# Ledger of designs, part 14: VHH binders against WHI2-like protein P4H10.16c

Target 1, 295 residues: WHI2-like protein P4H10.16c, of Schizosaccharomyces pombe (q9p7d3)
Amino acid sequence: MSVITQAQEIPTVAANPDFNYEGDPIIIQLCDRDTVFELSRDQLLGLPESILMCLFPRGLLLDYEIQECQLTQRPLIFQTADFDPSLLQYILNYFQMAENRTANDEIALSPPPPSFPGKCGIILLKEDIEFFILPPISPTTNIAIEVSPNDLLKLKQRVAQRLLQQKKIFDCLHLENSTSEGSAEKNLVRMLCYSGFHEDDEWKRRIQEPHRACITSVTLTNLDFSADQGPVSDPEYFPVYHKLLLFWQKPARKCWWDSSTSITYNGIEFATWVRRVWTLELAVLGANTYETAAV
Below, E stands for the ipSAE of ESMFold2; O stands for the ipSAE of OpenDDE; V2 stands for 0.75 times the mean of E and O plus 0.25 times the DockQ between their complexes.

## First folded at step 4 (VHH)

Design n03 (from c05 with R27F S105G S107Y; framework vhh_7aqx_2)
Fold by ESMFold2-Fast, scan of step 4:
Parts: structure tokens; C-alpha cells; sequence
Structure n03 (fold): chain B 295 residues (1-295), chain A 124 residues (1-124)
């Protein structure tokens, strides 16, 4: 079975009442690296879900792992997918500062400016793909055909599986269709690609959420201005950076619906709708390391 | 084509040593954590030991801790189980397994790839 990402609300029966979690840290080790991080349970569960999906693409059964480690007298160590250690440290520090501010009931107009050697910014996007099945109207009862919740889930899983077998992730937007308005779809794809998606990216690299009939993916883009000369504030020197700021500032979410697909169930054709939602999870931009005083 | 192939099994007397190898192909070896499992006749499959992607972390079942050592060689796309002070209770078919996520340890159904198994027999 697929491992699931644990929710922040944990069932009481899943917790071991004798386990001293506060005294026993969780250790995470980045794949193919000697770098380790020690976290409390609260720190781990306080991270954005998109970061947890980057670190644990197969999911994480935290309560079960804790119980097993306690029974076997082992430290709780998890190996993550490969991740930039400096970037992870920056993210952990950023969310710790934000949490401390919230705990003190201080009203902040904006978070502290990000600063980060060798990296001028990061963009983290989450894509959620959800499936909707529309039962046809019965000719005998003149009411939509009733499908059990379990059968609807199975149908959604089959639609997801068929989507994963298609070649490229943007094929459903039909960018070559000259009869559509075209420019809005083309601009959306272009900005998504600037944000870390690739025009030739394939469905087979997406993650199907365990126990859900949906596909979730995350992309992380690092913006490195060290290759360019000039001020970060100048759109002529950093056009991609400024385009991303404008695109994600209003609104932070983008959505697309595809209704061109159908699925057959017991010899009957059911129409399907696929909803794709792109959400800005994290944007950390601007670094004084790339701006120097004139000589 | 992904493959994991065990070698080095055989018959050995109690108190002896064996080194098992698992040679892999068809994926990026350095991205994966690796584990050994075993299954004795008439029993279910059990965890033996694991090594992280960096090689910096290892875990062992209590029954083998201090006697068995897991290691990896990224240049050869191979990982090993050095078995010392063997006991008759160590008699089993040994399987190697690969997982992108080091944390699956004791959950055999969470591993991405498995070998075919190699027999280890320890006589009295």
C-alpha cells in the first residue's frame, strides 16, 4: 500500500500515550547527502503540505513510524527525496519566524525580506487535479443514474489512470486550436513554465494521491540572478522575475477545466470533467547579495 | 528494465560468516535507499537491515544487530550484507529491496523494487 501524508489532526487512537515525543526528535536525511535536520513533530506538521510532498513524494505515516521506532528502541529517521540543504534550511527558518510572530499576536504588514546566498529567490507551486463524473439521465426514471460513492471513487481513479497514460501535461489545453481565444491559454502555459513546469512534461511523472481520486504535483523553481548584472528591481535586467511577480500577485490561484473526456461504466457513457488548479504556495524573492554599491 | 539480483548465499556452519551482494540496474542507484529482508520456512517475511541513500544511516532488526553490517558501493551499483556469527535461526531466503523513501524500513509493501531471493542455510 501507498504511504499517506499525515494530516495535522491526528486520531487519538493512533497516538501512543506513553511515547515522549517532545524528548525524542524526528531526524530527516536528504537523499544522496550527508545533511540531516532534527525537527519536532510540531515543526514537521507546520510545514506547508507542498513542502511535505516534495520531501516525501510517497507520503508519510508518522504515527505508525513513531510507534515502530519506540517499540524497537530506534531513533526516528526518515530519508527524504533529494532537496537543496540550503533551501530547506531557509524554508525551516522562514516558517519558524512566521510561527513565532503569530504566537505573539503581533500584526505584521509583511514578512521580513528574504536573504539567501547564491539564490535570489524561489517559487513553489502546487497543482491539484480533481475528477468529476457526471451520470447521464436515465430514460426510464428521468433522473440521473445513481452510482454508489464507492463506484464513483473507482470511476474517478480510472479517469486519473487514463490521464496518467497520456503523453504531455498541456495537451488538454489544445494550444494549437485557432478557433479558441488562444492567447489566454498560451499565456497561462507560458507563465506556468516560467514558474517551473515544462512544456514537454509528462503525466507519468505526476503523483496520484493515496486514498483520493486526484493527482497532485509540486514544482520548485530557483531564480539565480548571479549570472546577470544590474539591479534586481529593474525589469529590463530581470524580466522573468518581474513577470512572475505580476502574474502571481493578483490572483495567487489559476484554474482550468477540461470536459473533453468520458468513461464507460456498465456499458453506459459518463461525461467527465477534469479540474486543474495551480496555487502559489511559496514565493521568496529579493536578495541583497546580487545588488552591490557602485564602485 | 529494472533488476535487482542477489548473490553470495549458500551453506555455512553456525558461527561462520557470509557476504550477500545485490547488484542493480535500470535506475539511478545513488537516488535509492536499500534494505535486506528474509523469510524462513513457514514464517512471514521480516526486515533485516537498511541503508540510506547517502550511506550515513543504517538500521537493523534487533535479532541481527551487532552481527550483520549493511553497506553500499555507488560506483558498482551494488549493496551488501555482511553476516557474522551466524546462527541456525538465520536460515532463510534473503531478499534485497530498493526504495526512494528511506522510512519504509519495516513495511515490505512500500518498496519500489525487489530481488528474486537467495538461500542462506546455517547448519549446527
Amino acid sequence: as target 1 above (295 residues)
Amino acid sequence: QVQLQESGGGLVQAGGSLRLSCTTSGFTFSDYAFSWFRQAPGEEREFVGAISGSGGYTDYADSVKGRFTISRDNAKNTFYLQMNSLKTEDTAVYYCAADLWYGSGYYEDEYDYWGQGTQVTVSS
Scores: ipSAE 0.000, ipTM 0.096, lowest interface PAE 21.8, mean pLDDT 66

Design n06 (framework vhh_7aqx_2)
Fold by ESMFold2-Fast, scan of step 4:
Parts: sequence; structure tokens; C-alpha cells
Structure n06 (fold): chain B 295 residues (1-295), chain A 121 residues (1-121)
Amino acid sequence: as target 1 above (295 residues)
Amino acid sequence: QVQLQESGGGLVQAGGSLRLSCTTSGFTFSDYAFSWFRQAPGEEREFVGAISGSGGYTDYADSVKGRFTISRDNAKNTFYLQMNSLKTEDTAVYYCAADLWYGSSYDYDYWGQGTQVTVSS
């Protein structure tokens, strides 16, 4: 695994390199679910910041890593966050084409037709998982058991490992215990799957932070704005898209709590709470532009 | 010296039952959480079930929920895996593990050497 720093510093074209490339261009390899993508430094840095943050949720000091790899003569291989490789390939190709079109813009483009040409939307879904450890009240002293910060960190790490042992990312929502098809848990999972997660996704493909788990996902949705089939506001033409937007517009929908877990340390059982928080960004891909809208 | 010893493995017919035991020594049993893992040849080691230090929390892999029960007996320094309605896919080497915190992963402080369970059709 490549080391990704906790600092979210992505070098820009304005940054002066600390080294000279000397000859051949530097090729970077991105590893996503055992699929390797090759791109140049300029191609990687040409991606929108939101996509770069999704690829490297813990940040990446790119120029530092490149220099270190050149000095140690190791390949430039970086592990990305969990993505569908086919969708990541589409995104990389799209932004490469957009960059090349901008560089080779020799002829003025006609304004977009009033009927809205077909466009693709990128749904960027970020999930933050936070762990809370609740010490019990001692029955003999009637005082809450105090735990050192170092021990609390160890307890949080063990709770995170418990989620990884469940294998699938939605196991903690206890879907099998729901009595109704319209349960809140089932509706939440359905909307998360529309937004880029898969019901059978596994924790082992997710990046874990030392103090919390931070998971990102990206999906592509066809935002075909064809006016000849009906207005964009018509749920019958774009049912999943409208359900997704309406669901995620409500702040209360973006958070889930699980209190069904515990952890034992030094013979004392501590109640644990897991909080999952989702944030969604919808980005529209145009012929030469990248536009975003928060949901 | 800490030691974990599995027992109760063997051959059993599909639909049958088997009870695995893990006897421990060298630490204060009541302070530890316990887990069972299994590994079929050529496969990755898989979590089966866990029990917290107080016994107040248990967790199971989806493949065994409703069929397997983990329990502990602090007086005997032993914990158990009761396996009911066994399937041929349950065939594996079963390992017991112990850690001070419940639900820890492959970084468990202590591991047994494993016991073979074979389920015939």
C-alpha cells in the first residue's frame, strides 16, 4: 500500500517543483479494486478538486511522493478510495477529453441547444463514520469510569475493526431485523445505493482513518435533459434522480446512529455508538465545463 | 505463559450438531473477549462469532446467524461454539482467539492452534 498523509495538500500547477523531471514524463499508477490506471501528473492534477478528494480522502502530498519515489527508485503506485473501476475509467477519460478540447479549441462552439443536450452527472458521496465510547457508572463508587485518551483511541480502533469483521458495509443497519419493506433502514440503504454504494460492498475496500472511518464513493448517472421526452421536473422520466435529490435535501436523512455495540477493556464493558453521516454533491459534466450543485 | 486449546472438532453429518470448546490459561479469563474464526483450505480466514468480556454482547457472521451460538463459562476458564444445522460449507479449521477488547480483528493477542471440523453430506 502507498502511504497517504493525513494532510489534504494537493500540489497545483502554480507550485514550484522541488525537483527536475529530466526527460520522460512521470507516470502515476492508481490502484482501484485491483485495477491499475496510468496517468501523468498533469492529468491527475487536472481533475476537479472534489474528485481528487474522493480519490484520496486522507490527502496526498503528490510532489513529495513523486520525489521520494524517484530518489528510492520505487514505482509511483497509489491506492485510491473504493470506486467502480469502469466508472473511474469513464471519469478519467471524460476529463482527459475536456482538457484536450480546451487545448485544441480552434473553432468557436455553438451555444447549447435550447432542448438541453444529453449530459452526465457525477454523484460524489462521502461517508464519515465516528465512534463514541461511553463509560459506565461504577455501582460501588457511583462515579463514571474514567479512561485515558490513549485507551479511548484503542477502544475506538477496536470498534472500527469490528465493523471490518462484518464484511459488508450495511451489516450494522440490521436489515434482517426490519419487519416492513418500507422501513427507514431499507429506504436509507436504497438511496445510498442510488448514490453510488452497492449493498454487497465490503469494508475491506474502504480506507480507515486512525480516529474515524472516512469513506468516499463516486457514481455516474445519466442526467439526460432531453426536453422532447418531458420536462426535467417530471418524476416519471427521471424517477431515481428525483427520488435521490428529494431524499438527500432533508438534513435528517443524512445521518444514522447505531447503539447496538459494546467493547470490553480491563474487564469493563463500554457501550459504543457509531454515527454514519453522508454528504452528497451532484456535478454536471458539460462539453467544456464542470459544474457542481450541493444537495 | 498464555495458552488457548481447542477441542470438540471432528467428523459430523450435514444437519448435525457439534460443540467446540476453547480452554484458556495464563490470564484472567473474565477480563477477555473471545472470538471464533475459521479457515477452509485455500481460503482467507473468516470471522465466525464473538462474545464480550461481560457476555452482554455477541456477534455472528451472516453465514452462521441462527445456527451457531457462542457462550462462555468463567468458572471453567472456557468458552464455546455450539454449532447446529451444520452444512458442508462449514467444513474448515476453527480457531479460538482472545483479546482484552471485544470484536478485535486479526490482531488478537492470543490464538489457538485450530481444530478441524469436517461436515459430510
Scores: ipSAE 0.000, ipTM 0.222, lowest interface PAE 15.8, mean pLDDT 67

Design n07 (framework vhh_7aqx_2)
Fold by ESMFold2-Fast, scan of step 4:
Structure n07 (fold): chain B 295 residues (1-295), chain A 122 residues (1-122)
Amino acid sequence: as target 1 above (295 residues)
Amino acid sequence: QVQLQESGGGLVQAGGSLRLSCTTSGFTFSDYAFSWFRQAPGEEREFVGAISGSGGYTDYADSVKGRFTISRDNAKNTFYLQMNSLKTEDTAVYYCAADLWYSGDYSEYDYWGQGTQVTVSS
């Protein structure tokens, strides 16, 4: 008998009644990095769905023949897709710290959120950048300017540096260019700030791979219910707050092209096309279903 | 305070091997890219090799490709240069450098070690 996990679903551990899920660690081996992580079952299953899908884009093939060979070797070993080790460590550490704080008696005396009694919500905001450098066309020859491999590497490093100069999370939304107070960008910022972010927050972890022209940035925050209480109570905010919680029941994805970056090299201006992908997700400590996020 | 400190330099015969280490403090090691540069007497500092912040990308000068390997150990806040098949031309003071990105241009780095001498005898 075989069990097949769908690629769009959260990975599950193969059933083995003889395996000690309390004491035996689960090993994740990162593909292409040769990096290995040891985690508990609860740590693995508590990861945001968006992260689990990045680690297991094809899902888990839970074939009893395959799993029997692995489980007899204890611990359970999962081969993942390529993922940055320092990003995964940041996420794991954040969740571990949140779990440890929740277990503290003094913190347990704090009023729980109305929609999540006795539980903590963690919001993930992840940005993936891929950028492309476009050489200008020479007016004399009407042909694109040739760039050596070494010069292209330097250009990629310069572009990555320029993109990293925008340390604040919301700088890439160019809010100053919005003519309307009700713009989609401003509404997104309001939603995120109401949930636990601040307009001046900076990315907590950023990884640069200039050879691939890629930057991955992550920040995690605790879902903040204090926004409903503010310095001045406004009863109109309570219905909006519940609607915002419903927004978090599904991982949200926003993708756009940003062409605001250019660089000058040897007196020549190079245009840059930047593809930005934001992933936004609410994870509830001790749960991995969207139903937990809704009232 | 940000500090970089090299170790592992010394005297070695041509064809031999050395491993240089650079220990760091005062910043989040995993966020930084690391590079090695060297300077022979009377010459400018030249690029030797680099490793990206994720560790997924490495780059080397043509003169050392296939002989030198750069690596990092985030748990120890240390990165390394493994030098094999050493030549007399590899004799130089070796410097470690750190920044949020890596570059072949030494003038672009904010943080540097003090240097360690490598001498390859014929």
Scores: ipSAE 0.000, ipTM 0.097, lowest interface PAE 19.5, mean pLDDT 71

Design n08 (from c05 with R27F D99E Y102F; framework vhh_7aqx_2)
Fold by ESMFold2-Fast, scan of step 4:
Structure n08 (fold): chain B 295 residues (1-295), chain A 124 residues (1-124)
Amino acid sequence: as target 1 above (295 residues)
Amino acid sequence: QVQLQESGGGLVQAGGSLRLSCTTSGFTFSDYAFSWFRQAPGEEREFVGAISGSGGYTDYADSVKGRFTISRDNAKNTFYLQMNSLKTEDTAVYYCAAELWFGSSYSEDEYDYWGQGTQVTVSS
């Protein structure tokens, strides 16, 4: 059977509910960092789905990994995608505090993070990139130029490298904003910046396969914050949560084809067609529970 | 280890000609697309011209179309900007730049490597 890495499935499979792991803590190591986190099985599975998707873009089969580690007698250590260790520590501390409060109190309250007076949310911005490399048509034979599998792999590796070099999260929108100061895209950027993002924020990048990339950025927002610097043309100012609700009513999925680029190999130019999808997710944090919403 | 080095700048009279060269090292020259940019004193850097990795496609800023020609020589790992019918407003520091993807947007942040620049002065 041939193996062509053109479509890789990413299962988001939870651990088998009938399996109970009573061993050592699960160790998570962030990509390209010495930072490690020790979690219980319940702590790991209790994280918001948006965070789990950031940490394990390929999915995680926890029961399988535990069984494999027990069989091979190795420590249970998971390598994750790159993530801000301070942000992850904050999220883990928030859930630990929520759990402890609920266990000790007869009246459960929604515990705000220590630095926020109200409810807290997690905003995940994600760009899914899928690209196709098209060999040129020979003018002599009127058929596509044949490329060896090894040369095609090298072309895909160079496209992936190019994508990794584009660091800032809002760079993908500048082509659409270049002709208008009041575009819908600029208004979206402004709203995201009010919610906790900054113009200089950088993607946390990962390439699943040479022809696909998924890149993410995460921030925390205070849902009770009132923005006093609303649009000058709008006399009504809405709290951040109200603006997020309005944004949530209008799906922030932005999908387009970028065919304006090409890549060269051995002096031959190949057209590149890139499908880009921009998605925003909001997860609301609560006492030992959370609610997620796609925006 | 990657380097782009401009040469051929200098003083020239209006109506004259000048050829700039950009010699590269540290990467596979034939795989890269190349562009020239310029920056006049007190102004922002602007796009001048581009050539694709295959050499089959070229593009130019409206201000230089018909006067400037970009070309490349893969055997010498060098690309060129032939400037004809020079005007005083062509006075600027000229920069060469390289990218893997030949794009329709010539934004400075899209380029992988840059030279240090070479001065071109056009006298009246």
Scores: ipSAE 0.011, ipTM 0.511, lowest interface PAE 9.5, mean pLDDT 68

Design n09 (framework vhh_7aqx_2; at its last look DockQ between E and O 0.01; V2 from the best seeds 0.00; counts 0 for: pae E 15.6 > 2, unsure alone 61.7 < 65, placed apart)
Fold by ESMFold2, look of step 5:
Structure n09 (fold): chain B 295 residues (1-295), chain A 123 residues (1-123)
Amino acid sequence: as target 1 above (295 residues)
Amino acid sequence: QVQLQESGGGLVQAGGSLRLSCTTSGFTFSDYAFSWFRQAPGEEREFVGAISGSGGYTDYADSVKGRFTISRDNAKNTFYLQMNSLKTEDTAVYYCAADIWYGSEYTSEYDYWGQGTQVTVSS
């Protein structure tokens, strides 16, 4: 089973685009697992909504906090929720490089059409895995076999290593073995591949969370407008950027259960269950914030 | 040209059942997920439920869980909403919608819509 839902209707980080803070740019410090990141207000507000939800699951009233800082002289520093700093660094670097290219008017791979609301698009695809190891039922006791904490740790480590080695983004959708009823997954991959992905792409970042049976993967890519002519043999193809704009500041999630091969320990086979959540979002650089912030 | 057409609406007594159909044309039916939405007069469209392209994934609004069932017949290019144990608050115009993904609660994620069919539940 998989579910694709849109995560939020209200921005996680609330800010009024009409506020103008005179003087030097407002600098914000984010503390993530004791790693400090410095960002401007605009850089923070420019992050994908799905990432802001990870950093601030209870929300953040940013302009209120800035005004309180000015009144009370407290520092503009926030503790984020638990999010891997190497992933945050990758995302921040990617957006900084894209902003530098846009600001310097470097040649784009394909220029956006006039109806696109900005200068470039960035597609975020994220996978969150949670996995479980299920001991078999003993036929003699009719209850689950007891596993020592040390043995369970070894099993979890081996499962995690197998999952980390599955680096190709689209392999988990099992397109080679799908029936015609699995065509929705084929069309998802087709849309992404027309937008800037390749069917054999690997995750750019794929990491195991420390002390958890969880794996997080992130890939960012530039939206490629050259594919908007569609393939010659598909007369029902629709231009991709129109569909991706539905996810601008409105991330979509797809959730499903997947299995991996069993794992054998001391002659006993253990079942492994994997829950996968994909998050898809479009970020638009150089957009007019006033026209897109209303709800 | 992609088109969706609802049918099967009408008047039914509370506690009764009704089956809505959405017939599609102009695309490969198995490539799309489908959803039902409903709209009472003066209200916004409300998500009812969704089914994936494969038919293996369904999702329902809390207000209809256990009473409504979504299914699809790829051979007939049709998907269905079976509505059981109907309540007067189920009175609305019901719309079918299609997109490459499914499960979204947000109407802006669906590019193709039907014209709607009226369901009226009298007590």
Scores: ipSAE 0.000, ipTM 0.134, lowest interface PAE 15.6, mean pLDDT 76
Fold by OpenDDE, look of step 5:
Structure n09 (fold): chain B 295 residues (1-295), chain A 123 residues (1-123)
Amino acid sequence: as target 1 above (295 residues)
Amino acid sequence: QVQLQESGGGLVQAGGSLRLSCTTSGFTFSDYAFSWFRQAPGEEREFVGAISGSGGYTDYADSVKGRFTISRDNAKNTFYLQMNSLKTEDTAVYYCAADIWYGSEYTSEYDYWGQGTQVTVSS
């Protein structure tokens, strides 16, 4: 069963639209684990909402904090929640590159349509995996097979390794087994492919969370407006960028379970349940973040 | 100390047979699955076959299916690779490996390895 949910309508990082800063860009230091990132106020506000939610699960009154820091002459340092710094670096680098391209008019992409609120669209696809190993029941004793803590750790590690090796984004959707062309999964893949993904695309980042049976994966791509030239004869043809606009600062989530992964320990098969949460979000460069309230 | 020791390697003519043994010590034999790997000169180490802890499951690379058989003897802490109908392309150093998990094709997943035994098949 897949449940699609929309994320909170309230921005995680709140800014004052009337905040007028004249001068040098305000530089913010983000402390994430043992890594410090430097961002401008605008760069921070331009990050996907889904990422901001990960970094600041309690929310952030950004302009208030800035004002307080200015009044007290304290540095602008914010502590984030636990988030893999390599993921954050990947995201920041990607957005920086995109910004530079847009600023220099070096965007190799087709120009956005007039109805598009910005110069460039970036699609964020994120997967959060949590997996569980279920001990089998002995057919002879009807009791769950006992596994030592060390063996259990090994099992978890093996499962994690297998999942980490699964780099293709769409493999987990088992499209080959879907008999109906109209399945939700096929539609999702189709939409993403029309947006600039390819069927054989791989996760750009895929990491195991420390000391957890969790894997987080992220891929960013530019919205390709040229890819949306579907056959005019397709009655289901709808410009994909219109659909994706629904995910602007409003991430969509899809959750499902799969048990396709099994492991054998000492000749005994262990079932593994994998909970997958996909987050899809559109970020628009060059658009005023405050104009989204009108859509 | 965990030890895996291969034996039984040597020179054999094409079409001949050879039986390799891997003797283990330092761990509970029955708790582990075992695999055979081989590495030819200039080639990567490749999976040959595996046997589960219970001995109820076996798997083989396509190149050796029908010719090679893996078995285990828990009383002797030893498992075997019976190689029949040997070919010149079977020439390699054969390694035995141990892991609590059955049948991994990835060398990085195995906890313990033998030192290897040379098998040479002449034409």
Scores: ipSAE 0.020, ipTM 0.312, lowest interface PAE 5.3, mean pLDDT 84
Fold by ESMFold2-Fast, scan of step 4:
Structure n09 (fold): chain B 295 residues (1-295), chain A 123 residues (1-123)
Amino acid sequence: as target 1 above (295 residues)
Amino acid sequence: QVQLQESGGGLVQAGGSLRLSCTTSGFTFSDYAFSWFRQAPGEEREFVGAISGSGGYTDYADSVKGRFTISRDNAKNTFYLQMNSLKTEDTAVYYCAADIWYGSEYTSEYDYWGQGTQVTVSS
């Protein structure tokens, strides 16, 4: 069941990026870290969708939070999924610098050239996991076995904990069962390894909810380096590079259902039906020269 | 806290039989599915067989179907791999693994592993 879909986990109602709720700053706190970032609403809403989806896998409901804090003058604090602080600082510095330089709209409208002078790419790999647990049908009554809500909750918690224990970013591609060196999966992994991932890389962000999990990994690629310093003697290099650039305009997604498994709890075996959405995106950002943002 | 320990490995002649055991502790045995994996020198760890938490479902790699049987004994917190009609190609270190998830063929999805037991099949 491989399906190309547009997975969008952003707010249904888009906030106006020019809107100002009395100048209140937005503070984002990276999950379980001491690191916090202070942003304006314009800075936050101006981030690429891929980055917003990494930070807020459930979407950002900005309007209600801002309205709630309007009269109290308390800073709004949003807790995010875990994210690399250095990478986020780089992104924020880039957008601050771009805003200062693009009075003529040129950077937003120009497609990047193949050599990408002064550009960096951010590659996002993520898997969105939604699961359903089905009680078995009783052979005597032909009705689903009655299970208490508390037992179902505990079972869901066990399944979510198991799904969050996935460690390696390429395991979902069934590489352990592939013996072909020319398979589409092997070629994709090779391409991603050229861009900064490694086959043994682990998922870096894990979100647990009663029926969902989200795991992500990101890497920063120097696109100028790829053009100038890449292995020019390797005849396979440039096809891989051009393939990588395709993801700047067209994210890759694979959606499938895993229904081949079961979970046992208190002696009862439950069918587990898992929906998995694997996503690969490339965001192309501006120049490498930037100054430290006030964060 | 969670421990899995294999036993029953050894040297056997082609056409012979061995029974491997995996004794577990530190969790509720009846709530877990169990799998056997093996790793030959220079190769990756591969799936051999699995048994569901109820014991009602079993699955096997094509290379061992009809020759190997997986079973479990909830009273002893132990599960087994009965290996019949052994071939020299069956020579490997055999690992037991536990998961709440039945039938996973992916080694990365298991958090609980035994230390491994050597099985050597001579011609």
Scores: ipSAE 0.226, ipTM 0.680, lowest interface PAE 4.2, mean pLDDT 70
ESMFold2 (binder alone), look of step 5: mean pLDDT 78; pTM 0.794

Design n10 (from c05 with R27F L100F D109S; framework vhh_7aqx_2)
Fold by ESMFold2-Fast, scan of step 4:
Order: C-alpha cells, then sequence, then structure tokens
Structure n10 (fold): chain B 295 residues (1-295), chain A 124 residues (1-124)
C-alpha cells in the first residue's frame, strides 16, 4: 500500500512577468517572529522551489497580493510559514553571490570570492497530512451516526493537534511492515542523519488548517566530500553523498494511510484515517551556479 | 457568545466538603465533554476529573479518586465537582473546561473553552 516514488512538487505561484512594482521592496515576515526580509520580486520568485514551498505551503499569488494591498492601502507584507531566519539569510546571500559570479564569469576575470561557500545543499523534508473522521454505523438505523459539519471540523482539528504533538521527522519511515535493518527506508534515514538530521529530530515548521496540515524540516549539508573528515569505521559513509545527489532533480515521495489515532465523541469512539504524503527534496547551492538554477 | 462560569468555591475546614458548579451558555451542552482542573500557587495547572458527553465515562486524578465526584445535568446546562474529605493540599484555583472531544489525553491545551476560575481554600 505505501510506496516510495520519485515525484516533483512545485509551489503554485501566479505571476505576471510584465508587472513592475514601483521601487518598493516586497516584505516577508516569518510566522510568529519579528524577523523581516526585504526582497525584490525577482529575488522572491528566484528562490528554490523547496524553500518557496516551506515559506508558502499553499502557494503564492504575488500579483493578487499586490493588487489587494494597493486596493486596501495596506503595506505590502507577506506572512510566511515559520522558517529559520539565519538559514533564509544564508540562502539569500548565496543567491546574491551566485548572480555576481555569473556576471563575472562572462568577462572571464573573476575567481570565486574568498567568502563564497563551497558546494552546499538544502535538504527539505515535507509532509502533507489530510484528516478523515469515520463515524460508526448505528446498529438500529444502519446509517452513520450524525455529526454536524462544525463538530466534524473540530474533531479533525483535534486529531491534527494530537498527531503534530507526537510526530518525529522520521516516524513515517519506521511505519513499514518490515523490521529489516537493511530496508531501503532504514538506509534512507541513515543517509539523512549523515547529512545533518538527527534520528530524534521533531518537525520544527508546522502549518495547521482545519482539515489538513503541512509540516516541514530543513537542514544544510556539505556536498564537498572529504575522505579525511568522514567516520572511517562507518561502511555507509562514502556511498551516502552520491545517493543524496539523486534527489536534487527528482524529489522522493511516499504516500500512505495512517489509522493509528481514534477520538471519542459523546461517549462513542470514532475511527480516524489520515492520508500522509512525505517528500524529500534537495536544492543545491554552491560554486556551480547552473546546479542552483536547475532547482 | 460562549461562557463558562464557576461557583461554589470558598473557605472550608480540612475534612469538610464543597460542591463546585460550572454553568454554561452559548453552545449545545449535551455535545460537550467537561473537565475540572486546578492550580495551586507556584504550581502548574493539573487535571482533577472529567466526564464524557454521554455521561457514561468518568476519570479522575489519582490524588482525588474516591474523594471527588464529577457529574452533569444536561437540563440545567451545568456540571459539578463534589469534593469530600478535603485536605489542605486541595487548596487551589479550580477551573472548569469544555471540549467536545473526549480522549485519553488531558492536556490543558486540548480544551475549547475555559471558565475564569474559583478559589478553594482548605484550612487546617
Amino acid sequence: as target 1 above (295 residues)
Amino acid sequence: QVQLQESGGGLVQAGGSLRLSCTTSGFTFSDYAFSWFRQAPGEEREFVGAISGSGGYTDYADSVKGRFTISRDNAKNTFYLQMNSLKTEDTAVYYCAADFWYGSSYSESEYDYWGQGTQVTVSS
């Protein structure tokens, strides 16, 4: 039933390429933080798809938002999902350096600046979660027990809260019917742990809606492997970096149903079914600017 | 507008009894499960007891089991905490709470509506 597949998930972004915002920067504010970033339209839309999905899990309708701010005379501020400010600043700085390097390469006179980071990757783990509540069938009427639409929505919200409170980033990969130490899922977790995640890491960026949730976690990894810096006793150390690079063009995806949670309503137990879609993406940042452009 | 209002608190001697009431308005009472929580000065809020929407299930903290009884009256849109054999350790502000979901978790963050609290003081 549950399968890991290769898939691409690109945020839906509506943009008019002929639209010019008159000199004003786009301001983005990270959810529940006072941290603000000022970006040009080109800088915002040029961010890697993995990062745009983290910041705007529902998609970004840029032209619509600008129109609404102009009509309501509000400042142009976009509220984003929660994100690490230092990581976002690093990404923005890298893109600025990449643009400068491309211009310099055209004149063939500029070496990489001393502060330009080596090859670096951003690994995005994302999970889309959709909740279904199944009322039991009445034995006397042979139809589902009646629940109002508003109460059903509240039940879904409670199931979502419970799942999010207990969820670790790799729990989905441990829910297989296999106990094999050499399973593909076990090897994937090990690879990701060598790349900057910890097995006990919890989801750090969470967006919750009444009937669904989108949760994310990101890390930076060094793609410039050095044999002198690896753990020499680990047989999987060296192959891990090569395997990780497969995900920068084609994200990995796993889809399954989770029925592990139940709720009680008016003394009656209701079964819950949760559709879960897990995605792994790699965005490559570094000295090779066309690798960044491909993501 | 949804409201929960506690009453029945006050000063009582150790070994005595009090009955707390929580009167509700603004929602369909019979669709909700109800709980009592308490908070002593300098302590975190703790679970005391719960009753399901059907009234068929009740649960209590080990510290009050056998001494406290939770009940509900759907006709009056009110639920109660009968407190017997009170100890000085029961001194706290008592809060009533409502949630239409009744499960195994009694985390305070999972409740939809809260009362303002009522003080219970048990003297030696």
Scores: ipSAE 0.000, ipTM 0.110, lowest interface PAE 19.8, mean pLDDT 67

Design n11 (framework vhh_7pa5_2)
Fold by ESMFold2-Fast, scan of step 4:
Structure n11 (fold): chain B 295 residues (1-295), chain A 123 residues (1-123)
Amino acid sequence: as target 1 above (295 residues)
Amino acid sequence: QVQLVESGGGMVQPGGSLRLSCAASGFTFSDYAMSWVRRAPGKGPEWVSTISGSGGYTSYADSVKGRFTISRDNAKNTLYLQMNSLKPEDTALYYCAKDLWYGSSYSEDFDYWGQGTQVTVSS
């Protein structure tokens, strides 16, 4: 374009990296959105583990990612799973304010103020689905039937598509076949619905990785513990959030192996071995940042 | 090359205890959640327990909750399962499995299971 000749007039100094990989901010891009966030290393690593797992369901090897960018002379831009930009901004603003308070109060030897219903919380629901295809055994030779790499890839894609048919966030709790209306699963769903979830809510993101045979689904909801403005103006809501505070200390997890799934491919039935991990975690914003209690 | 080697299985009387170990190599152990899975003869695989990469979070199947304890030593790249108050129903091959909770890389390799270690609970 017409600007090329003007760019050529600008002296270029080579020999130094364009980026300071030790000091420059890390840029995170939310999924395929145009939204980006600039974070220091301390800000990124200071995020709750639940939020980091949601942003990086495959995990984040920060030191190795930085080294790879440095070796290839690429900017520090990391793609994440889909996430609500307004929720992430809220979380970042909260931690920035907490950091500023800590800098201004270096001699706070007193314990944190008592837990109060005016605190905000974030509820994370996550489902990890990993599957393995079991080789069928030949009735004639009693030896496992070998599948070509191309057929295996197609089979993995079909299994992933079948597993993605369960889109609702509460399907994993097997609420069907319950003979009791007061079952633990139904009580949990009722509690979560008071916190802003709905029974027909769908997972916000499912990441299919045929090469790794892994699917991850996540969803989050803001929960305001305020006595003045709860997500539901129901007298039953206020006792419920006290129970939800227990999940801040002990996340609820249900893990199981599902071997009931099978798929027919080219006239042969293949069994699958599916690992499912359903996780419920509560992060309480405004809790004591000096607390060493782990979740 | 990812390798998982289980050990510590054996025969034990009901009410007895065993400690299983899994030696991991070929990946950054502390970056991945790890699980114990078992398979009894004539039954499908049953997930037993999971521990996060940091060791801060653990979860257990209802059938073993209160009896089994999962732990890890990231300095030794080793996963453990302490099994107490063993029942005949706990008789199975126990497998160590690598999970995808942590790690920014991906590959075509997805079957990161060990060879298994046999646990037999009988009178």
Scores: ipSAE 0.000, ipTM 0.172, lowest interface PAE 14.3, mean pLDDT 65

